# Ledger of designs, part 31: VH-VL binders against Putative dimethyl sulfoxide reductase iron-sulfur subunit B (dmsB)

Target 1, 262 residues: Putative dimethyl sulfoxide reductase iron-sulfur subunit B (dmsB), of Halobacterium salinarum (q9hr73)
Amino acid sequence: MTNYGLVIDQERCIGCQSCSLTCKQENNVPMGQFWNRVLTQGGDHVDTPSGDYPEGGDGGTLEMTYQPTACQHCENAPCVKVCPVNATYTRDDGIVEIDYDKCMGCRYCMAACPYNARVFNWDEPEHRPEDGTGDVAERPQGVVEKCTFCSHRVEDGLDPACVVNCPADARIFGDLDDDDSTVSKYIAEYDTHQLLDEKGTDPSTYYINGEMSPGRPWKSKKLESELDDDEAAKAARRRSGSVENGYDVTPHVPAETAGGDD
Key: E = the ipSAE of ESMFold2; O = the ipSAE of OpenDDE; V2 = 0.75 times the mean of E and O plus 0.25 times the DockQ between their complexes.

## First folded at step 7 (VH-VL; framework fv_bermekimab)

Design q05 (from n05 with heavy chain Y101W T102V; at its last look DockQ between E and O 0.43; V2 from the best seeds 0.00; counts 0 for: pae E 13.7 > 2)
Fold by OpenDDE, look of step 7:
Structure q05 (fold): chain C 262 residues (1-262), chain A 122 residues (1-122), chain B 107 residues (1-107)
Amino acid sequence: as target 1 above (262 residues)
Amino acid sequence: QVQLVESGGGVVQPGRSLRLSCTASGFTFSNYGMHWVRQAPGKGLEWVAVISYDGSDKYYAESVKGRFTISRDNSKNILFLQMDSLRLEDTAVYYCARGKWVYGFRDAFDIWGQGTLVTFSS
Amino acid sequence: DIQMTQSPSSVSASVGDRVTITCRASQDISRWLAWYQQKPGKAPKLLIYAASSLQSGVPSRFSGSGSGSDFTLTISSLQPEDFATYYCQQANKFPYTFGGGTKVEHK
């Protein structure tokens, strides 16, 4: 069975933020929100190094480490478990998604996510340009949204936008269940770690440290600009699809009838 | 006992201001979005405003936007509606209502106050 | 804004009758529709939420159906206490909007 995952080579990452911006454009993420962030280990501000500058003739420990972070698409996803209306779910291919028609905006999933990967739409979608650049439907007010591994692209046999547009080839996407996939090979060959392993979420995202990998292979996947008219049309049809609305909306945690003062 | 109690309604002159209050009891007030809904005499229901559970977000009906201000004090379990520049068309019973979902957004209203009447002097 | 068209505006019925009220949204609101009952001089009471979910304490003779833009409230067997005005409300996006109401009266 297909289980999609992402390998990020931190040694190749140059902190250019292309992944963050590309994701925003591709997925029509509302103004002021980001599904994909590039964090640093040095502090709360962007591009903050860690360690000390050489002083007094001693060797400094100053280091810049980038930590690209988005939804980890966890196999044991707390966001799926806590959703009172089952709006968040895991697909057969391992991608964790949100049914926006079911989402009631309780934001339990945001609290449950140890990676802070989810954002909430307080307002109606606002994009610049107005039509956006992504080929996906806008999400409504009052729902939670996050990285989908660009499922709309993946369904067309394409890599996620952040992967394709990484100038450093630091992002590798593929099937974790395929031993011949690049992601599987890299996980086997390089020193990898997952974020917050102690939380037991079992992320589908792996980070390479230490030895630099060859990065994303260029030979196997088409860029969106390389699609022919038929392929492009097929992709467009998939994006226009409607979600079936047959569901039970009885919450696991209904409105309380008694409680104390907070 | 879960309860909402409105107060502050009365007779006002056009152009004046009035502040409504809604006191909540019997539930964790800070966990719910709160709404104002009004009903003109002999008319239907009109949604007026909402404030999120933590007060960070507010939305208004177009008819009251710029004139009404919704706020809350979670420490005191009170919801407020400051009504400025009142108009004759604002004549209504004003209800405070609790959103059904804890921390929710797409709310139905499962708890209502008794309402407070705002009317104008002839 | 989403317009909610409720019909009929009034209905005359007898105890034991099946009563059906419809609400149409000007756009797709998924299942985010609620139904309320209001009696004279009283606050509205929530009957149905999310189009078809019965609010706790509401009799089973009340039911809601529909999705998208067309919704229905049904009272399977009208009881004396059910004579009231009923409203639909969309909760899909702000501003929230109500239907015009349906008064259920004695025949």
Scores: ipSAE 0.507, ipTM 0.796, lowest interface PAE 0.9, mean pLDDT 88
Fold by ESMFold2, look of step 7:
Order: structure tokens, then C-alpha cells, then sequence
Structure q05 (fold): chain C 262 residues (1-262), chain A 122 residues (1-122), chain B 107 residues (1-107)
């Protein structure tokens, strides 16, 4: 009964775009398209700051809250419900996927998704050589694409590329049906929210605000379920705030004051 | 009852323009992607263009791109093909065709008109 | 552009015969292939879409099969009204392209 989910700690996120770029490289995402986007919460645009600028030497604030956004892998997925050929479906492990051989390109799922998480190949996709470092086939013209939770990596016992390559350790992937998983513990222990939860889509992605978590508590690229006993024990100590000379809980947060950000 | 009727074909000079019309009846025109397909005398079929159900998306064969414009008027149930810079190789019977799908992608043509001939004088 | 090659270009057959027409795509088009029948002076008529799905109102003696690059239209027992030219059409990628046609004619 595995049910995969993702926790993103917005207090740790520094807006560096590593998750977006590594997703593009891992999944052969076409030139000009993104499956994973970093949005600026409270601004007019992605990466637009919000807050007050000082006038006449007064103290002001310049705050930036980042919202990395991709497919939420919803339990009650509107994109699955509207697909006339059942090309979009939910796996037994909770991952929402697209069968590109069945996809007819009608784009009903794009209209139904409230997160704008889906992109469409109107023209023949163009790929730069460095975009294709992953083991994922290119998609043809006329299909819809989105984040897959890197199911190809998960099936090999590896965390998604965006999780492994987050320099702020802000992304944690795991089994929401396993109470011992880090994602389940963080949802229980931290103040989390789901995007547009009033829409009733039941997202599998949760966001931490307010208090900074320990972040991803293991260093390897493995899924948490694939950690050996030594690695699992170290991860548990890092979650509890016990620190060994390795992993710590406080990321670098440039241009922001410590303690004032959470 | 379900019908597509083309009009506007005729004899023209190369380099001139012509506008084809296709009037639809017996079905809800605005629910369907619409296509133009042509057939040169004694030859096979060639797809020309498609327009989505609401007119927002248009695609053209390379041989006509930049010269032909597909459009539709959903209030009057009319499909158009504006053909500019006509060439001798554009000689064909032009069919309007209804697609099975609203966007015209991965489509098949389930209703066809009887066609209108476009040809050239010397 | 995806080239569609039909074989044979012509078939001589009698009423009651099984007729098989093939269509090969120059690249993988999945299942996105349609078959049409055209009689002289008439518009084409859709028979099969998505390789094997029978269009409404088309007799069940028509069937389609294949996936990827190789496709077949079969008429299980030819009727007098089936003497016509048949075209395949790929719908996987713009521009949509047709095969060159196969004429089924009376032996």
C-alpha cells in the first residue's frame, strides 16, 4: 500500500532553480518548457521580491518566499477524471502518470488542472544535448507532459532528481502511508499546507511554512526505504536534532536574516 | 442531414487569390475541429490545414504555409480557406472535412463535403 | 513528414474474396492511422480510425489491424459496393499524410 508524497520546506528553499533545471535534464524536458517551476509567493512574477523598501533611511523589509511548483500528484485528480482515453491515470503507489501512446492531445487535463502543472508540445519538441542526461525517452509532438515524481528513478530505488539535487535539502520524498517515513513525520510535526486545498484535489505535495525543518536527513540518492540500517539510524538522529559531524539542519540563506525568516 | 457544402472554387490565374467557403448543417459546428483536404486530378489525397473547434489553433501543410489561411465563423457555421499567391501545383478538388475530435489532433475525417475545384487558366 | 506507403497499388478480386491491403509508415505512428474508401467522383468515406476502431455505420466485414509502422485493412468477404480506392492516413504528427491509394477492382 505505498502512497508517495513530497514535502517541500519553504523556510529552507533559497529560490536557486536547481530543482527546475535538474528536472529538465533528468526528464529530457523540451526547450522552452518546465515541469517544475519556482514561483515567488507574494510577488508579481517568479523571483519578484515583495516587501517595503526603505524611504529616507527607515528600516524596511525585503522578503522572498519561494514556491517550487510541479504536478501535485493529487489523490482526487481532476486530470484523471477528464481524460477521455484514460491516458492519464493514478498508479497503485499514488503517482499520477501519462501513457503517451494513449494521449490524443485534447488538453482537457490542462484545463482541469488548477496548478497549471501540465505542458503541451504544440510543435515538434526541440532538445539541447545537455537536456538529455536522464534515462527518459523524449515525448512526441501532440502530447501533454508533466512531473512524474521521477517514477523511473523511484522504481530503481532512487529519490527524484529534484530531491537529490536540492542544495538546501528542502525536498523530502517518501511514503505517506508509512508513519515512520520522514514525510509522514514532518506532516505530523510541522505546520504544513497543500496548494489550493479548497479545490478538493487532495495533493500529495505538502509545504512547510513557519518553522524550519531539519530538511532531508540522509545524504545518499536512495529512497528512504532503501537506506541500510546505519544510514537510517543517522537519518533518525538528524530528524531529532542530534548532530553528528555530517548533516546539519541549518542551510545557508543568503540576503536574509537568520531567525527572522521563520 | 449532416452536410458540408464547399463553394468558391473556379478558374484563376497563378499568383492571384481565392477564398473557399464550407457551410455546415445538421450538427453542432462549434464542437468539431475542421480540416481542408485536397486532391489533384487523378492523384491521391493531401491534407492542407486544420482549425480547432473555437478557431484558436491552426496548422498547415508545409506546401501552403504562409500562403493559405484557415478560419471559421461559428455563428454562421462556415469554414473558410483564404488562398493567396496561388501556384499551378495548387490545382485540386478541395474538400472540407469534419474531424472526430474538437482540437483536430490525432484526427480522422468522418464527414466530407463533395468538394470544389480550383484550377488555372494560361 | 511521415511517408505512407500502400501495397499493393491495385488488387483484382471477385465478390466473396478476402482482400488485404497494407500500409507502412516511414516512422512509428503508434495506433494513429485511419482508412478511407473513395469511389470515382465521390468524397472519401471513413472506415477505420485509430488503426482498428470501426467507424459507425461501416459494415463489420471491414477490419483494421497493426501498430507502429505496419497496418492492414481487411475486407473479409468482398461485396459489389466495395470496389473502390482505399487510402490510409496517419494522424500521429502534422502534417497528416495519406498513402498513395489501393484500387480494388473486379477480376
Amino acid sequence: as target 1 above (262 residues)
Amino acid sequence: QVQLVESGGGVVQPGRSLRLSCTASGFTFSNYGMHWVRQAPGKGLEWVAVISYDGSDKYYAESVKGRFTISRDNSKNILFLQMDSLRLEDTAVYYCARGKWVYGFRDAFDIWGQGTLVTFSS
Amino acid sequence: DIQMTQSPSSVSASVGDRVTITCRASQDISRWLAWYQQKPGKAPKLLIYAASSLQSGVPSRFSGSGSGSDFTLTISSLQPEDFATYYCQQANKFPYTFGGGTKVEHK
Scores: ipSAE 0.000, ipTM 0.449, lowest interface PAE 13.7, mean pLDDT 84
ESMFold2 (binder alone), look of step 7: mean pLDDT 93; pTM 0.952

Design q06 (from n05 with heavy chain G33A V50F, light chain D28G A50E; at its last look DockQ between E and O 0.18; V2 from the best seeds 0.00; counts 0 for: pae E 10.8 > 2, placed apart)
Fold by OpenDDE, look of step 7:
Structure q06 (fold): chain C 262 residues (1-262), chain A 122 residues (1-122), chain B 107 residues (1-107)
Amino acid sequence: as target 1 above (262 residues)
Amino acid sequence: QVQLVESGGGVVQPGRSLRLSCTASGFTFSNYAMHWVRQAPGKGLEWVAFISYDGSDKYYAESVKGRFTISRDNSKNILFLQMDSLRLEDTAVYYCARGKYTYGFRDAFDIWGQGTLVTFSS
Amino acid sequence: DIQMTQSPSSVSASVGDRVTITCRASQGISRWLAWYQQKPGKAPKLLIYEASSLQSGVPSRFSGSGSGSDFTLTISSLQPEDFATYYCQQANKFPYTFGGGTKVEHK
């Protein structure tokens, strides 16, 4: 069974923010919101180094480490568990998604996410340009949204936008259940870690540290321009809303019964 | 017992201001979005305003935008509606209502106050 | 704004009758529709939420159905206490909007 995952080589990452921007464009993320963030280990501000400058006598520990962070698409996803209406669900291919028609805007999933990967649409979508740049529908007011691993692209046999547009080839996407996939190979060959592994969420995202990998293989996936007419037509059909997601929805007890202090 | 109690209604002159209050009891007030809904005499229901559980987000009906202000004091379990520049068409019973879902956004209204009447006199 | 068209505006019925009220949204609202009952001089009471979910304490003779744009409230067997005005309300997006109401009165 397909289980999609992402490997991020932090040694290759240059902190250019391309992944954040391309994600926003591809997925029509509302103004002021980001599904994909590039964080640093040095502090609260962007591009904050950690450690001390050698001049301070503390052994030259100054280091810049970028940590691109989005939804981790956890195998044991707390956001899925806490959703009272099962709006958040895991697909057969391992991608965690949100049914926006079922989402009631309670934001339990946001509180449950240890990665702070989810955003809420307080207002109607606003984009520049007005019609957006991505091939996905805008999300309505009152729902939570997040990274989908660009499921619309993945379904077309393409890599996520953030992967394709990474100038440093620092992002590798593939099937974790395929031993021959690049992601599987890199996880096996390099020193990798997962974020907040102590939380037991079992993320489908891995970070490489130490030794630099060769990065994303250039010939491994097709570009959109390489799709033939049949593939392009198929992609168009999917984007038109013909995608079927089936899952069992058993709602939890409504919040009115919980009545407790949070 | 879960309860909402409105107050502050009365007879006013056009152009004047009035402040309505709604006191909540029997539930964790700070966990729920709150709404004002009004009903003109012999007419239907009209949604007026929304405030999120923490007061960070507010929404208004077009008919009251720029004139009405919804607010809340979670420490006191009170919802407010400041009504400025009142008009004759604002004549109504004003209900405070609780959103059904904790921290909700797409809410039905599961708890209502008994309402407070706002009318105009010459 | 989403307009909610409720029909009929009034219905005359007898105890034991099946009563059906419809609400149509000007655009798709998924399942985000609620039904209320209001008696004279009283605040509205929530009957149905999310189009078909019965509010706690509401008799089972009340039921809601529909999705998208067309919704119905059904009272399977009208009781004396059910003579009232009923409203639908969309909660899909702001501004929230109500239907015009349906008065259920004695035949």
Scores: ipSAE 0.628, ipTM 0.836, lowest interface PAE 0.8, mean pLDDT 89
Fold by ESMFold2, look of step 7:
Structure q06 (fold): chain C 262 residues (1-262), chain A 122 residues (1-122), chain B 107 residues (1-107)
Amino acid sequence: as target 1 above (262 residues)
Amino acid sequence: QVQLVESGGGVVQPGRSLRLSCTASGFTFSNYAMHWVRQAPGKGLEWVAFISYDGSDKYYAESVKGRFTISRDNSKNILFLQMDSLRLEDTAVYYCARGKYTYGFRDAFDIWGQGTLVTFSS
Amino acid sequence: DIQMTQSPSSVSASVGDRVTITCRASQGISRWLAWYQQKPGKAPKLLIYEASSLQSGVPSRFSGSGSGSDFTLTISSLQPEDFATYYCQQANKFPYTFGGGTKVEHK
């Protein structure tokens, strides 16, 4: 049984915003809205660094931990429970989706989400060319939207755009019900946490903080040693900095050429 | 069976106040957003106000904003329109209308009352 | 506010005629448009919601089409009870607005 999830390694994340911007390009997200936001944490308050400022030649240190935050695709999702027309629902593969033909624009799901992951398209969204997929066209006016786990890519055997285009290899996507998947191995092997765990939403997105993971398989000698020769060659090409590793990756490639979880 | 009945209309002087009521029966009132729509004699329809199923959200036409207040009592199945600072232009038949969907966005009005007339003395 | 423009303002038609009424929105409203019929001295009656969905109890000779900014109500074969005034209404965002009406008259 497939149950998709995401691991974000906060020790690898450098705060570059590539995941947020790639998401906007892949999904035609309107100007002024983001489905994924990169927040800072590390001090006592959001966007406050931790550590010491330099003083008198002592050097000092400032540290900043980044928290990419989008829909957590919760297993116990408040947004699904409150939708009166079942426009918000959980797929059999664990992805929380919105049926825009059913969505009435009531926004109660926005109030119910503790992560503030949902946005509302008040105005007619700006039109722009569709790149990389034929299935994600124009954002509809008057509905609630959020991160989709790039289900249009996942259904074609591709990883989400934010996973493929992370320059720090900090994002790992895969099947949480497959003990052999990289995402499951990282949850088992590293201390992970879920955002607002006390709320009981049971997020499908996990965060590593404290010890840096090997990243996606082609970046770690342990996981890279499990690659066959074709996969190893593709991982080496990605290391060389091709267009596939940049923003606005076009064309999108099947999962076997872009890498995949175990 | 399903029915909306308006009351409280009448003849008033400009600057006075009036409260309209709409009594709902035959359906679960607290599941539906409600609206007021008016029609001046010989004129078209004008939407006036909206209230969400639980009363938490309200919207008004610009022509009545600040003067009219929509409210509801879900325990008694009654919708209200408090009309203050009435003007000659407020002369109309006022309809109570049920939104087809629970929250009122994307609504059509599937149930209407027969209306109550608000007029000004000549 | 979204302005709704109906055309024509009146139609003279005979029983059996096809009648077409149009409604244009000043900005895109997706499918969120309804059509109403109103007879003199009576409350409006919902005919079509979501641009093309027929309300329960409404005869199938009524149909709606369109999306975005341009919408059409069609009566495929006019009946004697269909002489009335017809209104479109956008439901895309508040304030909701109605078209000016189209009177369908016997001639």
Scores: ipSAE 0.005, ipTM 0.482, lowest interface PAE 10.8, mean pLDDT 81
ESMFold2 (binder alone), look of step 7: mean pLDDT 94; pTM 0.957

Design q07 (from n05 with heavy chain K100T, light chain D28G N92Y; at its last look DockQ between E and O 0.40; V2 from the best seeds 0.00; counts 0 for: pae E 9.4 > 2)
Fold by ESMFold2, look of step 7:
Structure q07 (fold): chain C 262 residues (1-262), chain A 122 residues (1-122), chain B 107 residues (1-107)
Amino acid sequence: as target 1 above (262 residues)
Amino acid sequence: QVQLVESGGGVVQPGRSLRLSCTASGFTFSNYGMHWVRQAPGKGLEWVAVISYDGSDKYYAESVKGRFTISRDNSKNILFLQMDSLRLEDTAVYYCARGTYTYGFRDAFDIWGQGTLVTFSS
Amino acid sequence: DIQMTQSPSSVSASVGDRVTITCRASQGISRWLAWYQQKPGKAPKLLIYAASSLQSGVPSRFSGSGSGSDFTLTISSLQPEDFATYYCQQAYKFPYTFGGGTKVEHK
């Protein structure tokens, strides 16, 4: 009865690529591959800002719209419909996943995805360090990969790594079927849009453009200093991830206590 | 009904080139990934190369990379193997093979040609 | 490259015997393994694909089992036409590789 979704506030997003890097570190994404890409609108290239570059020593402004783009976890997912072996499927909680043991590498799902969200391991995947960067198993040659909404974290009551580690607090993750969730409140309160909504894929990722939201909540029922040692250790593991991720422990609202406060 | 027929094998000198052909009939050729597999006389089987159903992706065994080129003409139902810089260790019967699945990767080889022999003279 | 090790390299058997051939992969290959039969001067013939799926037209005395790294081809009651060399092949990743073969010969 859960239906996970994501809101990305493009007005808060600063284009720093932290979400892309964190995704690679958390999910053991192969060298040269990206599950999340931060696209830019401006200039002659996707990554070229539009507007005036600073000149003459004064601080300048760049007019940039950033569009972090990964799998949209569509409710009407063309990638699920075209998979001949049901390797791509939608979970009961709305997350679209790939069973890599079933995937035959036909790449029909890549052709069907209008977001270009899927990558294919044509060569043997390479990782740095050689054993990978997290506790998520590497995927083999001959399968497609994509954003998983960090289902391994979500199943442990944590938010996706890109949500937790966004320095602009531009990402809100939660249950779209819970009207009291922060993600649902943002969709109700702000003018949101879905990418390529005319294609009828019904994405579970929503974008805010034109007004800045409050961002991700920074709140806990208790201050971190008020947790006992066991509670603090458990919260730190969820926020920091594995030792292999190397993230510094910082105060964050744990996922199970994160909610909407204005 | 379903057939694969190789041709173009023969006796060559080392360093020369040879082009193998495989003509398919009795099935929709453009729906299948196609493979070359070789077998040296008295030896086991060695996979050589694959080409995807539309020709867009190719893979080669390390022993032949840079020397062999796989290609296909789906309008004529023909698979090719261009073999350049031939070496004595390339002596084998070369088989054209169709994958069990129509999608290219994860294939076993359910249809084989009769093979064409490549050998060397001195 | 994934190394495929077949055992035994040869077996002497009589008509009616149960023959078991094993194949071990140097890493996990899930179910992506095939078995072939080859007679002298002929192309290989597919027997089993995806570890346990019997190819159309292959007698039911042939069966395959296994997953991961260890696989078995079984001939439940050997027939005169079954004297041949048998190969396993992984289809998990490129380059596809074959086992060294197992010759089943008349005792």
Scores: ipSAE 0.011, ipTM 0.511, lowest interface PAE 9.4, mean pLDDT 82
Fold by OpenDDE, look of step 7:
Structure q07 (fold): chain C 262 residues (1-262), chain A 122 residues (1-122), chain B 107 residues (1-107)
Amino acid sequence: as target 1 above (262 residues)
Amino acid sequence: QVQLVESGGGVVQPGRSLRLSCTASGFTFSNYGMHWVRQAPGKGLEWVAVISYDGSDKYYAESVKGRFTISRDNSKNILFLQMDSLRLEDTAVYYCARGTYTYGFRDAFDIWGQGTLVTFSS
Amino acid sequence: DIQMTQSPSSVSASVGDRVTITCRASQGISRWLAWYQQKPGKAPKLLIYAASSLQSGVPSRFSGSGSGSDFTLTISSLQPEDFATYYCQQAYKFPYTFGGGTKVEHK
C-alpha cells in the first residue's frame, strides 16, 4: 500500500523560502496564510541563528539551522481524531486531507496539532493575482486548510510543488512503503529525526541532519512540462471535477467547560 | 436557564447613535460566536453582524458596515451593538442570538433574546 | 451575497395537512441551511440546522431535506401551534442571509 512521506535534508536547506512561496502559489493559499513555513531554531524571527558568536575560535556556538515545517501528515494524527464531523481524514495513500464541505470551522484540529500546521479561513479567499497560479480550487470562508502534499499533483504522478521548486534539492517526496524509493533509502542511510516524536503522532515527515544527502534525484520523476498529452489531459479533467462528496455533519458542538482563563 | 436579554432600544432621531446590549446567562458566553439579527416591522429577518467568541473577528452586513460596531465583554457576559449614523431604514426589532457552534463559523441561531425595538421620532 | 428564495410566500392549510416549504440558494451552500419558526410578537425559534438536523425539543413532525441549492422544510401533520411564519437561513458564508419567509395560515 502506498504511504507518501517527505524527507527534508536540513543540511541542504539554504533558507531561501522557495518552498513556502511555491506552496502558496500552487495551492492558492490566501494572503497572510502559509502552509509551509521555514523556521529557525534561533528565535521567532526569520533567519535567527542560535548560539553565541563566533561559530569558531573562542568556543562560539553560532549556528544557522532551518526547520522547514508544514503538516506532517501523521499516521496517528490528532487532528483526525478530534474532528467532530470527520472532515479531516487520512487517505489510502497516507495523505491527511480536509473535506471542506464537512468542515464546520470549529478549529479543534488546530488546537490538536502539535505542529501548528493548520490555518483558518477567516475571510473569503484573497490572493494576488486574483486568479491564483495554482491548479486547485480556493477554499471557502470558515474552513481549516493545510498542506495536502499537493495531492492534486501527486495524483498526476508529480512531486509536490515545494519539492520540485526547491533550488537546493533539499526536499524528497516518495512512498515510504517502497524500499526502493529515495525517501526510504535516505531514511535508512542517514541520521533522521521526526518532529515531536514524543507526542506519538508518527509523522510522515523526516528530517536529515549531520551528513548531507545527494538530495532529490533529478532523473526519477517527470516535471509537469514533461507530461505527455494524455497525462496532461487527465490532469485537466481532475481539476475540473466537482467531487460532490455527500457528508454527514454533526452540526452542534457543545461548549466545552471553560478551560482556565488564559 | 440559558437566556439572552436585549436592552437599549428606544426612539431616536435620524443621524443619532444608540447602543444596544445583550446580557447572556446560563451558558459559557465566551465559547460562542454571537450575532445580531434585526426585523423591520412586518418584514423578514435580516442578519446584521457577528462577533467571534474572543472578539477577534467581526463581520457586518453591507447595510450597516461602517456605521455599526459589534463588540463583547466576556467578563461580564455582554454583547453590544453600537449603532451610529442611524437611518430610518434601521427601524427594527433587534435580536441578539447565539451561534450553534463553539468557536466556529457557519452558525445557526439556537438561542434568541426577546428583542429590543429601535424606532425613529417623526 | 447569497440570495435565498423562499416559496411559497404564504400557504393556507388545515390542521392535519402536510405542509412543504422550499428554499433555494443562489449558489451551492452544501448543507449549511437552517429553518426557523416565528410567531407574532416572538423571537424566531430554531427548528432545523445543517439542512436536516432537528433541534432539540422540536417535534418530529418537522423535517428538513436538501443539499446544495435546494432545500425543503416539511411539516408532516400540521398542528394548531404550527401556524406561524417560517424562514430559511444560509450559514455558508458571511453575510448570512434569510429567505423572505413563508406564512402558514388557517384555511
Scores: ipSAE 0.659, ipTM 0.853, lowest interface PAE 0.9, mean pLDDT 89
ESMFold2 (binder alone), look of step 7: mean pLDDT 94; pTM 0.957

